# VH-VL binders against q96il0: the designs that were tried, part 5

Target 1, 167 residues: q96il0
Amino acid sequence: APERGAERRDTAPSGVSRFCPPRKSCHDWIGPPDKYSNLRPVHFYIPENESPLEQKLRKLRQETQEWNQQFWANQNLTFSKEKEEFIHSRLKTKGLGLRTESGQKATLNAEEMADFYKEFLSKNFQKHMYYNRDWYKRNFAITFFMGKVALERIWNKLKQKQKKRSN

## First folded at step 29 (VH-VL)

Design pab40
Fold by OpenDDE, look of step 29:
Structure pab40 (fold): chain C 167 residues (1-167), chain A 120 residues (1-120), chain B 112 residues (1-112)
Amino acid sequence: as target 1 above (167 residues)
Amino acid sequence: EVQLVQSGAEVKKPGESLKISCKGSGYSFTSYWLGWVRQMPGKGLEWMGMIYPGDSDTYYSEKFKVQVTISADKSISTAYLQWSSLKASDTAMYYCARLEYYYGEYFDYWGQGTLVTVSS
Amino acid sequence: DIVMTQTPLSLSVTPGQPASISCRSSQSLVHREGNTYLHWYLQKPGQSPQLLIYEVSDRFSGVPDRFSGSGSGTDFTLKISRVEAEDVGVYYCMQGTHWPYTFGQGTKVEIK
């Protein structure tokens, strides 16, 4: 029977950033780094007269941010777990305890840890490739919508100028 | 689900030996530290020590190092706390707790406790 | 050993009102890896301790959102936004950064 109990912790809590920008802010706010992802969350400003295209852009940015936060939170948890497992395995191979004589968590030297990093990167190479691919795809879409929003804003400004000249 | 089940309450006399148990289930027993925590009547929590059942590596608080022995039998997923000679001052509730080690250092699951009463 | 000092040691709260418990460590609880191993436990009457908050602010599984942890370095706070009858018990802070592990004295929370 798969050890179902350990899987529940491997999902980073969807830590809604407790950072709340001031209610009267007319700007995007950058929060402190998230504890799990180490990424700074952005609180996107919502204009009173947000166009459907602007709303779509904002939602796409939010979804992309949430995707990034979740990816890195999970990756960091996986990294932490695998790091400890690596340390444990190496210490065991050396006939060393998991803790020092003083009771502190035993560690490996920098050279041994370099092997871990190499192995971890190798093991997760494909995962990182997919992430990078999807990251570029999402950012390309965002950039495309940014361009559309910019054009819409220009067009709206031109229409307003024409109406003011006609009155 | 992770569970820690402790042995029942004990009533002993001073000078008697005692061994209480904590059985782990729902997780890899050999991959987690298991700690013992004392709570004297009406008092706070005191960490006593812990064991890694995988290799029986054991650590004690300095206060408890000579007072108790912590052991484990990994074949039955059971840890033990034992006294060679009980004192009246050993009257307390004893808890076993699993130490989360991979993501931090905290006790995430606790046994129900074992009440030890030492009286003349 | 790290001394964990809780304040207050006793708190009587009206249901629906907020509660706040402070925990101060004698030394910084920031680990060399950057994590802070300050945890909060609740021991309900006649029950075992249960984990509420780990690593300062993270709620353990099944812990209601009315519980929140905050702090840094040496000063930490557990907050209950609206105290309920089921929140009665003794709250303990614990540090896992320094050897040996140490607990606060406990804070008894009662309902008025």
Scores: ipSAE 0.645, ipTM 0.857, lowest interface PAE 0.9, mean pLDDT 91
Fold by OpenDDE, fold request of step 34:
Structure pab40 (fold): chain C 167 residues (1-167), chain A 120 residues (1-120), chain B 112 residues (1-112)
Amino acid sequence: as target 1 above (167 residues)
Amino acid sequence: EVQLVQSGAEVKKPGESLKISCKGSGYSFTSYWLGWVRQMPGKGLEWMGMIYPGDSDTYYSEKFKVQVTISADKSISTAYLQWSSLKASDTAMYYCARLEYYYGEYFDYWGQGTLVTVSS
Amino acid sequence: DIVMTQTPLSLSVTPGQPASISCRSSQSLVHREGNTYLHWYLQKPGQSPQLLIYEVSDRFSGVPDRFSGSGSGTDFTLKISRVEAEDVGVYYCMQGTHWPYTFGQGTKVEIK
């Protein structure tokens, strides 16, 4: 079987959201939807006295966000490409041109497009299963670290109260 | 690396036929549209037409539809632009370019150009 | 055909200064799917055109970050934050939304 040369997946340029939150914000900010993934990026707040555990949580959240952005950006690009290829192939089979009289790209009817969607979902089923598995693993880890950070904050507050009672 | 290599400069007389070539490499030649763009001396860019080498499906600008023929030989990854009868007004630089049709419909890679001079 | 109008047609810029080129279309370049197929090319002296910006604002591979594209509908702008000697050439906008593909007249950028 001839090795299909790895078509360099044109990685969607990581659309660094040009959204800069206000410098004085003490909260996470949500940016506009990314052009390729259509996911809204979160700008994570960095506390002045960030603990090692809080830093680890923030890094894990950021890594998970980047993973999600990249997955959906690539998936959307693949979907768009395969959709256009399908339309092109079907139009040719029908003896139709790629453009309408108005100069717009010719389209298929809803029934024909339903076939494309079914085929696309079938083809990508395993990929989506792996994504879902990894999504749950990552979110479980994030939730676990959120719990640890919450406990650390409680403990630190209790220590501060004890020190104030002893003085 | 994606490359488009065009044939050399041509000097012709009015009424002569001409066929220039564009060879693609570094990508699946049969999976991308290839366009031709004219640039007259000291002028801007004009899209002429495009071909899909996989099945030789071809589209032309209305301005060029009767003036030129676009073809391809997928076995050697080569596209062609040809005239049956050249005019002095056909004097120009001709570029082939790969079209990204499935996304933004832009030309991402260009040939070096072929200068065609038609003089009596 | 869609008419693409560039302004100015010629620009002389001092090195290190910013430059801006406008491109206007005779009709909206917003595709039915919401995408806008406006692209920018640079043709350096004695060379073939090269892609700079695609889909209004995305830089092509190897294009410096000093180049940026913006705009919507019918009005688009290419900006160079700090012009360098290597930026000399003719800049073209192109639309891919409507058939046939059409280019602007070109903007010649020179160094003072």
Scores: ipSAE 0.594, ipTM 0.853, lowest interface PAE 1.3, mean pLDDT 91

## First folded at step 30 (VH-VL)

Design pab42
Fold by ESMFold2, look of step 31:
Structure pab42 (fold): chain C 167 residues (1-167), chain A 120 residues (1-120), chain B 112 residues (1-112)
Amino acid sequence: as target 1 above (167 residues)
Amino acid sequence: EVQLVQSGAEVKKPGESLKISCKGSGYSFTSYWLGWVRQMPGKGLEWMGMIYPGDSDTYYSEKFKVQVTISADKSISTAYLQWSSLKASDTAMYYCARLEYYYGEYFDYWGQGTLVTVSS
Amino acid sequence: DIVMTQTPLSLSVTPGQPASISCRSSQSLVHREGNTYLHWYLQKPGQSPQLLIYEVSDRFSGVPDRFSGSGSGTDFTLKISRVEAEDVGVYYCMQGTYWPYTFGQGTKVEIK
């Protein structure tokens, strides 16, 4: 369920982020993969003197991460359930046991599983197309605000340098 | 709210038949596996078997495979555990429980239990 | 069948003190896909079992954070950081990796 993915996060560092940290976020930390989404969360640093523009960028990145985590947690759950249902139905049709000799769940070979993967991809194509479109929109917005923050920092550096020369 | 409501306590003699029930509500009854668990007096828990009410697919622990019959009537969201000929050794508390089969393989919601007493 | 062995079988705890229950399986409980399906249940007096912890360490909905689970392979532990009166009952570990599903023999927790 999507609530399960949203309710738990792994916080220990051990992995790779799909999001590039902004220049200001050099103290951000990447946690281990979330159990349900398989995405590594970024734990965003909040500096003491965060500007309003820097705050907007951080919040946009946080919201994008939450959206992405929720989408993939839900998709992974749906994929897992439908995969096991497909395997169960095919084993039953063949008159085969549902468990291996050791007592664990049996599976199908790769050729047999190809039908499931094609079916799942086709059924979910539209949803993934909308996800990809929203993903690009969000990344474009993040890149735009990263540029604005970079300009703000350059201007502040130049103002500070001019004050020093004027003294 | 997920609820599993079981039929009431039974007092029976050896050789009699018995069918106890478990009615599920607050969830899609046909979309979850439902298991039966025995607890003999003063003892621990034993998995007996399970059913998927959507297609009545049924599996038994080898210990119980010839002892009981598990069934379901999806039209009334009810599962059953049935004996054709009770023995004194069948005296126990019987629970139904919903199984999260696809992710974790654990029982998340349990019925209140049905006490079955078999004595001469 | 996978044998699940709990220790201790009985535990008397002063209110507010920690408690620890061990569970050992006869085989590794690591699932083919890498997860470990070891779960913990509490059966309070006169009640049905209720799920506390699933997959070694994940708390079920509504379970207080004083309950925690840990372990790997064949050795697992349930800890209660501060035992309260409502925690009295019999605790069971269960494995879901292999059919038949099997439970430990139970650990009775009482307040002294």
Scores: ipSAE 0.133, ipTM 0.635, lowest interface PAE 5.0, mean pLDDT 84
Fold by OpenDDE, look of step 30:
Structure pab42 (fold): chain C 167 residues (1-167), chain A 120 residues (1-120), chain B 112 residues (1-112)
Amino acid sequence: as target 1 above (167 residues)
Amino acid sequence: EVQLVQSGAEVKKPGESLKISCKGSGYSFTSYWLGWVRQMPGKGLEWMGMIYPGDSDTYYSEKFKVQVTISADKSISTAYLQWSSLKASDTAMYYCARLEYYYGEYFDYWGQGTLVTVSS
Amino acid sequence: DIVMTQTPLSLSVTPGQPASISCRSSQSLVHREGNTYLHWYLQKPGQSPQLLIYEVSDRFSGVPDRFSGSGSGTDFTLKISRVEAEDVGVYYCMQGTYWPYTFGQGTKVEIK
């Protein structure tokens, strides 16, 4: 059986968010929405004395963010492609051009677009279900590590208070 | 990698017919518009028209609508630009370019160009 | 048709100096969806045009960070922060909002 060459789906260009937070920021920064994913990237602050547990949390947050960005960038690309193909096919079927007399992009009415959305959602339902499942798993893990980091910080503060009382 | 490879330079006489080609590779040829752009010697760029190879839907600039025919053979991932009768004024560089229309309407990849010279 | 007007038509720049090219459209390039389909191309001597900037400000893949695009509505600018010898060529703005697609006249950038 000839190996069906994996159609290299043109992955959305990894538009590295050009958002650079100020160098002196001691906080996480939220960038503008990414063009492809429409998700706002977070630039995670790296403390000078980052604990191994804090580092693990930060990495997990970063990986989860990258996963979300990639998923939605690809999903939005797929949506945009299928939407344009749908519009094109419907306009053609109607004997209409892709452009108005003014040269603007022709659109379908809301009713016709409702059919597209219904079909698109139906087709992508399982994909969204898997995404949601994995999203919850990742966020539960993040929440768990946030709890651990919080406990570690409390413990470290208590130890510092004890040392100050002993001197 | 996305590539557009055009046919070689052509030297023709006025009144002759010509068909030049642009072969796409490295992408779904049927899922992207392919445009033709003319550049006369020492001049700027002029959009001529475009084709969607998936269904051969074709659009022309009004300036070029009666001058040229754009076609495609999706089986070999090739688009064509054709003249039925060349004029000396058709002397130009002709580029094919892929149109990205999903995110925006821009030509992201270009062929190397085909020089067409029409002289008596 | 949308008329795209570039200024200047020719620019001679010393290497390492900045360059700026303006492009003006005869009408607003803002699409109904809010996007602005203004793009910049470079045609190096003896080469095909290559995409530099799309949708006003987004750099195409492999385009150096010394290139930047800005503008809104009808007025757009391409900037080169530090011109290099490899930046020699003709720069074109293009509008993709309306059919037919139209290009500026081109701006020839040369090194002094």
Scores: ipSAE 0.529, ipTM 0.824, lowest interface PAE 1.1, mean pLDDT 91

